# Designs tried in a protein design chat: miniprotein binders against q8lar0. Part 31

Target 1, 344 residues: q8lar0
Amino acid sequence: FNDGLLPNGDFELGPRHSDMKGTQVINITAIPNWELSGFVEYIPSGHKQGDMILVVPKGAFAVRLGNEASIKQKISVKKGSYYSITFSAARTCAQDERLNVSVAPHHAVMPIQTVYSSSGWDLYSWAFKAQSDYADIVIHNPGVEEDPACGPLIDGVAMRALFPPRPTNKNILKNGGFEEGPWVLPNISSGVLIPPNSIDDHSPLPGWMVESLKAVKYIDSDHFSVPQGRRAVELVAGKESAVAQVVRTIPGKTYVLSFSVGDASNACAGSMIVEAFAGKDTIKVPYESKGKGGFKRSSLRFVAVSSRTRVMFYSTFYAMRNDDFSSLCGPVIDDVKLLSARRP
Below, E stands for the ipSAE of ESMFold2; O stands for the ipSAE of OpenDDE; V2 stands for 0.75 times the mean of E and O plus 0.25 times the DockQ between their complexes.

## First folded at step 16 (miniprotein)

Design y8 (at its last fold request DockQ between E and O 0.92; V2 from the best seeds 0.84)
Fold by OpenDDE base, look of step 16:
Structure y8 (fold): chain B 344 residues (1-344), chain A 92 residues (1-92)
Amino acid sequence: as target 1 above (344 residues)
Amino acid sequence: SKVTLRIEFTVPDPETAEKIAEYLRDLIEWLAELLGVEVEIEVEVRGNTVTVTIKIKGDPEEIEYLIKLLLLWLEEMAAKLGAKVEVEVERE
């Protein structure tokens, strides 16, 4: 498999006319490359359902999963390799909606209650370890609503092979620059959400775990201001967006944790504070954002007290974009380095 | 209102052209039914080029929506297939 959209992952190839009842798909194999179960709809962009207009983030079509509906695709992978799945999802009901994503035996529940973007669509990512040379990717709506058609819209299903970086002599942290992560869909400016790690030990952001109730956002330099390289992390939900990594340290040895704090040039203006932790040691880094990009460097010097030290970042406050006054946003962290302090 | 849409879709190979022709016809028919508009469809395949002429009759808003949707789809497919698309719209 090559990184990018799955075969017909954008659902631009739909069912035959004879397999449609309105927007309902009545044949389980009617959507090319996908196997359907339950009540599934093929939805054109701009479709009106009552007073609601269903917007597709990219392209002309998406699928909607009704009660206990699912879509499945078998994909070729390499046994033992790690992959990240990325997909777009939008809530269409005012209910507690969630999605189950699975590649046997791995599964994750993704709550889609929180809307991070004003567009109504968010990109979600999930990682798995391939157990064989084939993977059945399943996206399932476990919900049961009065209206069987009620459910999330799904679009833009993509996958990327992950190559977890190793610690080097230049940085004890893995993937400190966040340059390794899930597939970023081109021409989509929303970023990719890294959801909280609940069950699986695998993160779409290698080396880092999301140890909070809400997600962090993975952002790219094509659409956002990134302090270093082509990728960074936006802490979009205050203290409820936390990213962490446990590193090996030597007790009694002095280390310096350095990192960049900035904004994503996404109209997230205001006073921000990033809290960085190294074990019990902490520093609060203020940043005055104009929402037009920029960053500053900060560092935390500490003495390790254990053979393992937990490094963690979160934002002290919630923030919203000042252009739409609705989208969650926050400070950007990047270029995170942990090194032993040089003896003078 | 009545609108005539003419589409020329050129793909890299003839086999793909035939597939696109069939799919596009089917798609238009489905959408027409869904939107409650009437369509007359003519499809011709010459080599790598698919030519589609669609005469659409019905509610003006629905017609415009159908056109918009088709244009969006064509754009996506063109990008995916490395194809060239030309569209002419005649409004009566």
Scores: ipSAE 0.838, ipTM 0.952, lowest interface PAE 0.5, mean pLDDT 94
Fold by ESMFold2, fold request of step 19:
Structure y8 (fold): chain B 344 residues (1-344), chain A 92 residues (1-92)
Amino acid sequence: as target 1 above (344 residues)
Amino acid sequence: SKVTLRIEFTVPDPETAEKIAEYLRDLIEWLAELLGVEVEIEVEVRGNTVTVTIKIKGDPEEIEYLIKLLLLWLEEMAAKLGAKVEVEVERE
């Protein structure tokens, strides 16, 4: 499998007319490269359903997963390797909607929330370890509503191989620059949500876990301002949006945690504070965001009290984008380093 | 109202041209039924080049929506296939 969009992952090839009843797809193999179940619709961008206008992020078509609907594709993978799935999703009904993404036996249930963008479309990511030479990738709506068509829209299904970086003598944190992470669709400028997961799950952001109530956002330098390299993390929901890594330290030894705090150039203006933690040691880093990019470095010197030190970041306060006054946003962290210190 | 849409696209090989021509006719027929517009479709494949002429009759808003959808789809297919696309629209 080469990194990128799954075969027909953008659904620009759809059913033959003979397999359609209006927008409803009748035949479970009618969408090329996908196996379907449940109530599935093939939706042209701008299609009206009642008061809703269903606009897709890119291209002409998307798939709507109604009652108990699934889409499935079998992909060749390397047994034992790690992968991250990225997909676009939007809610279409007033009730809370969710998607169950799986590669058996692993799965994750992802609520489709409206707080991260004004368009209602977000990119989601989820990671798995391949248990065989193939992966059956399933995206499923477990919901059942009186209207059988009620359910999320899906588009832009992609995957990439993850190569978890190791600590080095230049940085004992893994993936401190966030350069290894989920696939970012080059034509979608929303960033990629990394939803919360338990410490025992695989992470789309190797070395880091989202152990909070809300997602963090993985951002790219083609669409955002990032402090260093091509990737960074935006902390979008105050103290409910946290990213963490546990590192091996030597009790009694002095370390310096250094990092960048910045602005993604995404109209996220305000007086912000990033809180950084190394165990119980902490620093509050104020940043006056103008929504136009920029960053500063900060550091926290500490003495390790354990052989394992939890490094964590969140934003003290919530912020919303200045251009829509409805989408959650926040400060950016990047270029995170941890090294032992020596007295001069 | 009436609109004539002429699409000419050139793909890298003639087998792809034949497949796209067949698919595009079927797609236009589905969308026309969905939108409640009448279409007359002429498709010609010569080597690597597909020419589709569509005479569309119906509600002006649905006609423009159909044209918008086809242009979006052609843009995506051109990018995927390395194809060149020319589109002419004549509104009456």
Scores: ipSAE 0.812, ipTM 0.942, lowest interface PAE 0.7, mean pLDDT 89
ESMFold2, look of step 16: ipSAE 0.810; ipTM 0.942
ESMFold2 (binder alone), look of step 16: mean pLDDT 82; pTM 0.788
ESMFold2, look of step 18: ipSAE 0.804; ipTM 0.942
ESMFold2 (binder alone), look of step 18: mean pLDDT 83; pTM 0.797
OpenDDE base, look of step 18: ipSAE 0.830; ipTM 0.950
ESMFold2, fold request of step 19: ipSAE 0.808, 0.800; ipTM 0.941, 0.939
ESMFold2 (binder alone), fold request of step 19: mean pLDDT 83, 82, 82; pTM 0.792, 0.792, 0.787
OpenDDE base, fold request of step 19: ipSAE 0.809, 0.811, 0.807; ipTM 0.942, 0.943, 0.942

Design y9 (at its last look DockQ between E and O 0.97; V2 from the best seeds 0.84)
Fold by ESMFold2, look of step 16:
Structure y9 (fold): chain B 344 residues (1-344), chain A 92 residues (1-92)
Amino acid sequence: as target 1 above (344 residues)
Amino acid sequence: SKVTLRIEFTVPDPETAEKIAEQLREMIEWLAELLGVEVEIEVEVRGNTVKVTIKIKGDPEEIEYLIKLLLMWLEEMAAKLGAKVEVEVERE
């Protein structure tokens, strides 16, 4: 397995004409590299559905998963290794469209929302631990609608091997710079949604858990302003947003948690406050955002009271971007470090 | 309305040329039926080069949509394969 798009993961290799009835694919092996079930369509970009035009995020074609539809691909993996799956998705008709992404026995049901981008297309991520030398990757629409074609559009299915960073003498937090994370499709500038309720050993953001009810966003420096390195996390939620990591500490020792707070240069203006926690100790970091980038450093000095300290970043910022008035946005966290303090 | 589209696609090896030629023919035939346009397709594969001539007759909006899709697809294939693509469009 090599990191990037799955074989024919962008669906640019299509069915033979004889396998098509209009846009409906009538042969379960018709799309190269994929096994199909249920009602599946192969959609050319710009295809009209009544008054709606179906535009794909990149390239000429995407697939649409109607009633009970699945797409499946078997991929060689290394048993015991961790992987993240990234894919583009958009809803088309049902208010409560969702996708079930699985590599047995693990799965996640993801609501397909329209609140994160004005295009209606977002990148989603999910992680799994390989249980054998192969993975059967399944994306399934569990919905049943009166119109059998009703269901999400899928494109750009990619996979990346995850290697959890080790703690170092420069940082006892794992992945404090967020440089390890899901695959970012090079031509998609929306960031990658990391859904809530991730299990520690299955997070697409190694070392970190999304503890809010809504997703956070993984952003890249090619398309956003980030404080340090090439990756950061935007705390994007309609109500509250949180990421956390539990680290080993020595009770009675003094530590300093340091981090950057900023904005992604994505027109997210407002008076933001990010709370950082180390156990019960906290600091509130205000940041006045004009949506034009920038950041400031802050730190929290504390004495550990446990052998394990929960570090958390929390925001209740609720705003839509000034440039589209429809996409949720929030403060950016990056360059998180935890080190023991020297004695004065 | 009538449009003639001439495509020359050069790839690294002849097996890839054969595959791309087959994909392109199947895609054009499917899209022509889907869009309700008439097409006449001539495909020549010589070594690493695919030459396609497509004569399209039908509604002007559907013809332009088909051309746009083909150009998008060719751009994606050229980028993936490290190939050279030349396209000439003759509108009558």
Scores: ipSAE 0.807, ipTM 0.945, lowest interface PAE 0.7, mean pLDDT 87
Fold by OpenDDE base, look of step 16:
Structure y9 (fold): chain B 344 residues (1-344), chain A 92 residues (1-92)
Amino acid sequence: as target 1 above (344 residues)
Amino acid sequence: SKVTLRIEFTVPDPETAEKIAEQLREMIEWLAELLGVEVEIEVEVRGNTVKVTIKIKGDPEEIEYLIKLLLMWLEEMAAKLGAKVEVEVERE
């Protein structure tokens, strides 16, 4: 498998006319490369359902999963390798909507209640370890609503092989620059959400775990201001967006944690504070954002007290974009380094 | 109102051309039914080029919506396949 969209992952290839009843797909194999189960709809962009207009983030078509509906695709992978799945999802009901993503035997439940973008669409990511040379990717709506058609819209299903970075003598932290992560869909400016890690030990952001109730956002330099390289992390939900990593340290040894704090140039203006933790030691880093990009460096010097030290970042406050006054946004962290302090 | 669309879609290989032709026909027929418009479709495949002529009759808003969808789809497919697309729209 090559990184990018799955075969017909954008659903631009649709069913035959004879396989359609309105927007309902009545044949389980009608959508090329996908196997359907339950009530599945093929939705054109701008489709009107009552007072609601269903907008597809890219392209002309998406699928909607009704009650207990699912889509499945078998994909070739390499046994033992790690992969991240990325897909777009939009809530269409006022109810508690969830999506189950699975590659047997792994599965994750993704809440899609929180809307992070004003567009109504968010990109979600999930990682798995391939147990064989083939993977059945399943996206399932476990919900049961009065209206069987009620359910999330799905589009832009993509996958990327992950190569977890190793600690080096230049940085004890793994993936401190966040340059390794899920597939970023081109021409989409929303970023990719890294959801909380609940069950699986695998993160779409290698080396880092999301240890909070809400997600962090993975952002790219093509659409956002990134302090270093081509990728960074935006802390979009205050204290409820926390990223953490446990590193090996030597008790009694002095270390310096350094990192960049900035904004993503996404109109997230205001006073921000990033709280950084190294074990019990902490620092609050204020940043005055104009929402037009920029960053500053900060550091925390500490003495390790254990053979393992937990490094964690979150934002003290919630923030919203000042252009739409609705989208969640926050400070950007990047270029995170942990090194032993040099003897003077 | 009545609108005529003429589409010329050139792809890298003949097999892809046949697939695109079929997909376009099926999609247009489905959308026409969904939107409550009448369509007459002519499809011709020559080598790696697909020529489609669509005559659409019905509500002006629905027609424009159909056109918008088709154009959006064609753009996506062109980018994906490295294809060239030409579209002519004639409004009566």
Scores: ipSAE 0.817, ipTM 0.945, lowest interface PAE 0.6, mean pLDDT 94
ESMFold2 (binder alone), look of step 16: mean pLDDT 83; pTM 0.803
ESMFold2, look of step 18: ipSAE 0.789; ipTM 0.942
ESMFold2 (binder alone), look of step 18: mean pLDDT 84; pTM 0.806
OpenDDE base, look of step 18: ipSAE 0.795; ipTM 0.937

## First folded at step 17 (miniprotein)

Design sw1 (at its last look DockQ between E and O 0.33; V2 from the best seeds 0.00; counts 0 for: pae O 1.8 > 1.5)
Fold by ESMFold2, look of step 17:
Structure sw1 (fold): chain B 344 residues (1-344), chain A 92 residues (1-92)
Amino acid sequence: as target 1 above (344 residues)
Amino acid sequence: SKVTLRIEFTVPDPELAEYIAKLLRLWIEEMAAKLGVEVEIEVEVRGNTVKVTIKIKGDPEEIEKLIEYLLDLLEWLAELLGAKVEVEVERE
């Protein structure tokens, strides 16, 4: 396995004409490298269907999944290793749509919503641990609509091996800089959504779990302003989007949690507040964003009361971008460190 | 090796001509990059006619793959749009 787009993950190599009825793909093996189920269409960018124009975010073609339709690819992996899948998706109908991403026996259902980007296309991520030396990756439309052809568009399917970092004597938090995370497609500037996951699930953001109702956004320095390094997390949905990590602590010992708060240079202006937690100890960090980048440092000193301390971040402010008035946005966190104090 | 393709694609509605020209250019460039061949693409849109001239240079096996994929795509698009396609291939 090599990181990046799956074979024909961008669907630029399409079915033969003889396997098509209009845009409908008749032969379930007609799209190279993919096995199809149900009503599947191969869509050229700009194709008009009734009054709807179907636009593809990258390249010339995408796949549309009708009612209960799926695409599947078998990928060689290393048993016991961790992987993150990234894919681009958009809805095509005036109804709620969702996708089920799976590598059996694990799966996640992801709502396809229009509140995270102005284009209607978002990047989604999901992680799994390989149970064998092959993974059957399935993307499935579990929805049922009155028009059986109606369903989400899919493009840009990629995968990345994850190597979870360890705590060190310089930072007991894992992945405090967020440098390990899902594959970022280099020519798409929307960031990658990390949907909520349970404590028993694997995370596309190693060390961190999204413990909330809404996704957080994983952003890169090529397309956004980040406080340090190449990666950061944007808290896009106020208290509904939180990241957390549980760390080992020694009861009675004093610690300092330090971190950066900023904005992504994505027109997310406003009076933002990030709340950081270490157990029940908290600090509120105000940040006046002009939507043009920048950051400040803050810290929280606390005494551990348990052998395990939950560190958590969320925004207590809900915002939308000033340039489109519809995309959720929020403060950025980065460069998170937890160390014992030398002088309590 | 070098191959020149001359494609004339006539659509029934002139508003489609600019869109199909953009689609073909984008796809040819993507596929050429994937196959490791060099392409020079000239596109002319005149009313409801799109003329594409493609000069392909590179490994003969990869050039043949690009031509095979392109011809099949043109057949599909012609039927999808109710259009006429004429293709001339000149090998050097």
Scores: ipSAE 0.700, ipTM 0.911, lowest interface PAE 1.1, mean pLDDT 86
Fold by OpenDDE base, look of step 17:
Structure sw1 (fold): chain B 344 residues (1-344), chain A 92 residues (1-92)
Amino acid sequence: as target 1 above (344 residues)
Amino acid sequence: SKVTLRIEFTVPDPELAEYIAKLLRLWIEEMAAKLGVEVEIEVEVRGNTVKVTIKIKGDPEEIEKLIEYLLDLLEWLAELLGAKVEVEVERE
């Protein structure tokens, strides 16, 4: 398997009547291509839960994971290769919810308390290195609530083979244009969240680590304004959204870090500031966003003091979209380049 | 043996009708293939109502299995969605 939706990753193939008790699936193999554990529900779009109407972002059906519930699928992969998993999730409870994603022996905990999209659905991504030619992908709700049915909705589980770019003579940074990243689901305009660093050293955004408490957003050119290429990163949670990369440098040599700062054309209007770091050197780049797209270039000239230099970006302030006054948004960074400079 | 099923499935939300139509076609085709039965499927969506006509050819025992499966599926789906389903079976 390389790229795209997993087999029945949208859960549009469902169980038989005999395998259902209301919305609960009572047979662990009743959903094709998935193995179930715990309290799992098969939920149609428009299903009413109290005063809440559950809306499925794509298709007619999704699954809900109750107390200690999980879904598992075995997928063919290539040993030694890197993959990212992307899925949609929405909370259905008023309390803090989290999801565990795993491909043994790797695992990550994803908090879904923070709602980034006004729709209630967010796309999450996680990366792993295949240890064999098969992978058991598990999404698990570790929560225990009084109502065993209480839990997140899951839909649109996809995977992409990652090919980490290498530094070149044109850029000593890896993946500076962010063109390599997780699968972007078609017809979803929310972008993909890159979560904070987990215990594992693998990032769904190759070359970059999210060294903050909150996620960054991976955006595509089909739905957003992107300064260069087809992908970029939106810093959606101020200083709590930071991306970083450590690069090899020569002490005493002068370098120039250049990058684009803009907005995603997502109604994120206002005064923004991007802070860029190269080791101890820093620059603040103001950007006045009209929320209609656009960008400007900036650069930081510095002298390397070590054989390793940390490059980092974050946003100084929080921002919200002007159209819904609820969705987190921020400045876009793209086309990040680090090159040696000639001494004047 | 030849059997014709005529299904009328009415959903509460018109936006779901098109999705249900696609799913029904897919499920019918998959099960037919599994059972080794030949099917011709016609699907029409009018408002909230999905009309499906299925012509089935093959082994009589396998045809009955398919029919049982479909009836069970439709009952499940109707209950799940709060929909109304009507089925007519014609055996030739």
Scores: ipSAE 0.183, ipTM 0.611, lowest interface PAE 1.8, mean pLDDT 91
ESMFold2 (binder alone), look of step 17: mean pLDDT 86; pTM 0.833

Design sw2 (at its last look DockQ between E and O 0.10; V2 from the best seeds 0.00; counts 0 for: pae O 1.8 > 1.5, placed apart)
Fold by OpenDDE base, look of step 17:
Structure sw2 (fold): chain B 344 residues (1-344), chain A 92 residues (1-92)
Amino acid sequence: as target 1 above (344 residues)
Amino acid sequence: SKVTLRIEFTVPDPELAEYIAKLLRMWIEEMAAKLGVEVEIEVEVRGNTVKVTIKIKGDPEEIEKLIEQLEEMLEWLAELLGAKVEVEVERE
């Protein structure tokens, strides 16, 4: 498997009616290509749960993971290769909801309490290194609610093979253009969230770590304005959305960090400030967004004080889209370059 | 014995209609196979309405079981989706 939707990753192939009790799936193999555990529901779009209407963003059906419920699929992969998993999730409970994504021995716990999109659905990504030629992808709800049916909706599970970027003589930063990242679903315009990665050494955004409490958004040029290439990063949660990379530097040597700051053409209008860091050196880059795209270049000249320098970006302020007044949005960063002022 | 069923299934969302069409075909085939009856299925989607024509051949008792199961399934699905279903049975 290389890239794209997993087999029945959109859950449009469903169980037989005989395998259903209401919306509950009572047979662990009733959903094609998936193995179920715990309280799993097969939910049609528009299903009413009390006063709540469950809307599926793509297609007709999604799955809901109740208490201690999980879905599992075995996928053929290449040992030693890196992959990112992307999936859509929506919360249905008022309490703290989390998802545990795992490919043994790797696992990540993703909080889904924060809603970034007004639709209630967000795309999440996670990366792993294949330890064998097969991977068991497991999405698990570790939570225990009073209502056992309460839990996150899952849809659109996809995967992409990641190719770690190599530093070049033109840029000592890896993946400075963000062109390498998780799978972007062609029919979804929400972007992909790169969640905080504190546990695993592997990032869905190769070369970059999300060292903040909240996620950054990975955006594509088909649905968003991107300063360079086909991908960029949107800093959607102010200071709580930070992307960072540690690079090797020579103490005493002068470097120039250059980057683009813009907006994603997603109605995120207003005054924005991107703060860029290179070690202890920092620059604040203001950007007046009209929410219709555009960008400007900025640079930070600094002298390295260590053999390792941390480059980091975050947004000073929170912002919301002007069209729905609810979706989190922010400035876009792209085309990040770090070079020595004196090229050897 | 030969029986023809004509099903009209109207869903609230036209996008859902295509998926329902697929599901119905799959379920009908599976149910028929389990009962040992032969079915010929034609499915047409027009807007929000899925029209299914099923020609059934086999043991009369098994056919009746299939019809009963299908009706139950359709009612269940209709309730689940907030859809309307009409079934016409023609016995030859």
Scores: ipSAE 0.191, ipTM 0.640, lowest interface PAE 1.8, mean pLDDT 91
Fold by ESMFold2, look of step 17:
Structure sw2 (fold): chain B 344 residues (1-344), chain A 92 residues (1-92)
Amino acid sequence: as target 1 above (344 residues)
Amino acid sequence: SKVTLRIEFTVPDPELAEYIAKLLRMWIEEMAAKLGVEVEIEVEVRGNTVKVTIKIKGDPEEIEKLIEQLEEMLEWLAELLGAKVEVEVERE
């Protein structure tokens, strides 16, 4: 397997005409490289359905997953290795649409009723550990609606091998710079949502878990301003958007947690506050965002009270201004370091 | 190898003609890039008729893949949109 789009992951290779009834795909193998189940449609971009225009994020075609529908592809992987899947999705008709992404026995149910981009499409990510030399990747709509065609649009299915970083003598946090994370589709500038995953211990952002009700956003320096390196995390939903890592500490020892708080240059202007935690210790870092990039450093000095210390970040509730009809946005964190301090 | 395709797509509504023209151009350019073939595309919309001329240069096997995919898509879109399609292929 090579990182990037799965074979026909953008669905630009379509069914034969004889396998179609309108937009419905009748034959479960009609879309090259994919196995289908349930009510599946092949949608040309701009297709009009009643008062609704179905636009795809890139290219000419996408798939729509109706009642109990799924798409599946078998991919060669390395047993024991970690992978992240990225895909685009949008809701079409139901207020509460969701997708179940799986590589058995691992799965995650992702709500797609929240929109964090102006296009109506968001990129989602999910990670798994390969249990064999292949992975059956399944994206499934578990919903059942009166209209059997009602369900999410899917496009741009990609995968990336993850190489989880280790703590070092320069940073006892794993992946503090967020440089290891999900595949970012090169022509899509929305960032990649990392949904909450409280059941599985695998994360598309190695070392970090999303311990909240809503996703965080993984952003890249090609499309956003980031404080350091090529990657950062945007905390897009206040206290409902949090990342955490548990790190080994020595009770009684003093540590310094340092980090950047900034602005993604995505017109997310306003008064923001990032709250950082190390166990029971906390600091609130105000940041006046002008929506045009920039960052500042902050630190939290603390004495560990346990052999394991939970480090966590979220934005607190504040009055924020977004563009008209705008998506949720928030402050950026990056360049997170934790080191012991030897200062009597 | 060189192949010239001439496509005439007649739709019941002029707005569908503009829609099909955009969709076809986008798809052909994307597929040509994926298959590593060179294309020159001319698209003309007159009322409810779309005329597309595609000059394709590249590996014969990849050209035939593009043609086969395009023909299947055109037949499907014609039925989906209530249109009539005519395709002429000139192989050199």
Scores: ipSAE 0.696, ipTM 0.908, lowest interface PAE 1.1, mean pLDDT 86
ESMFold2 (binder alone), look of step 17: mean pLDDT 83; pTM 0.806

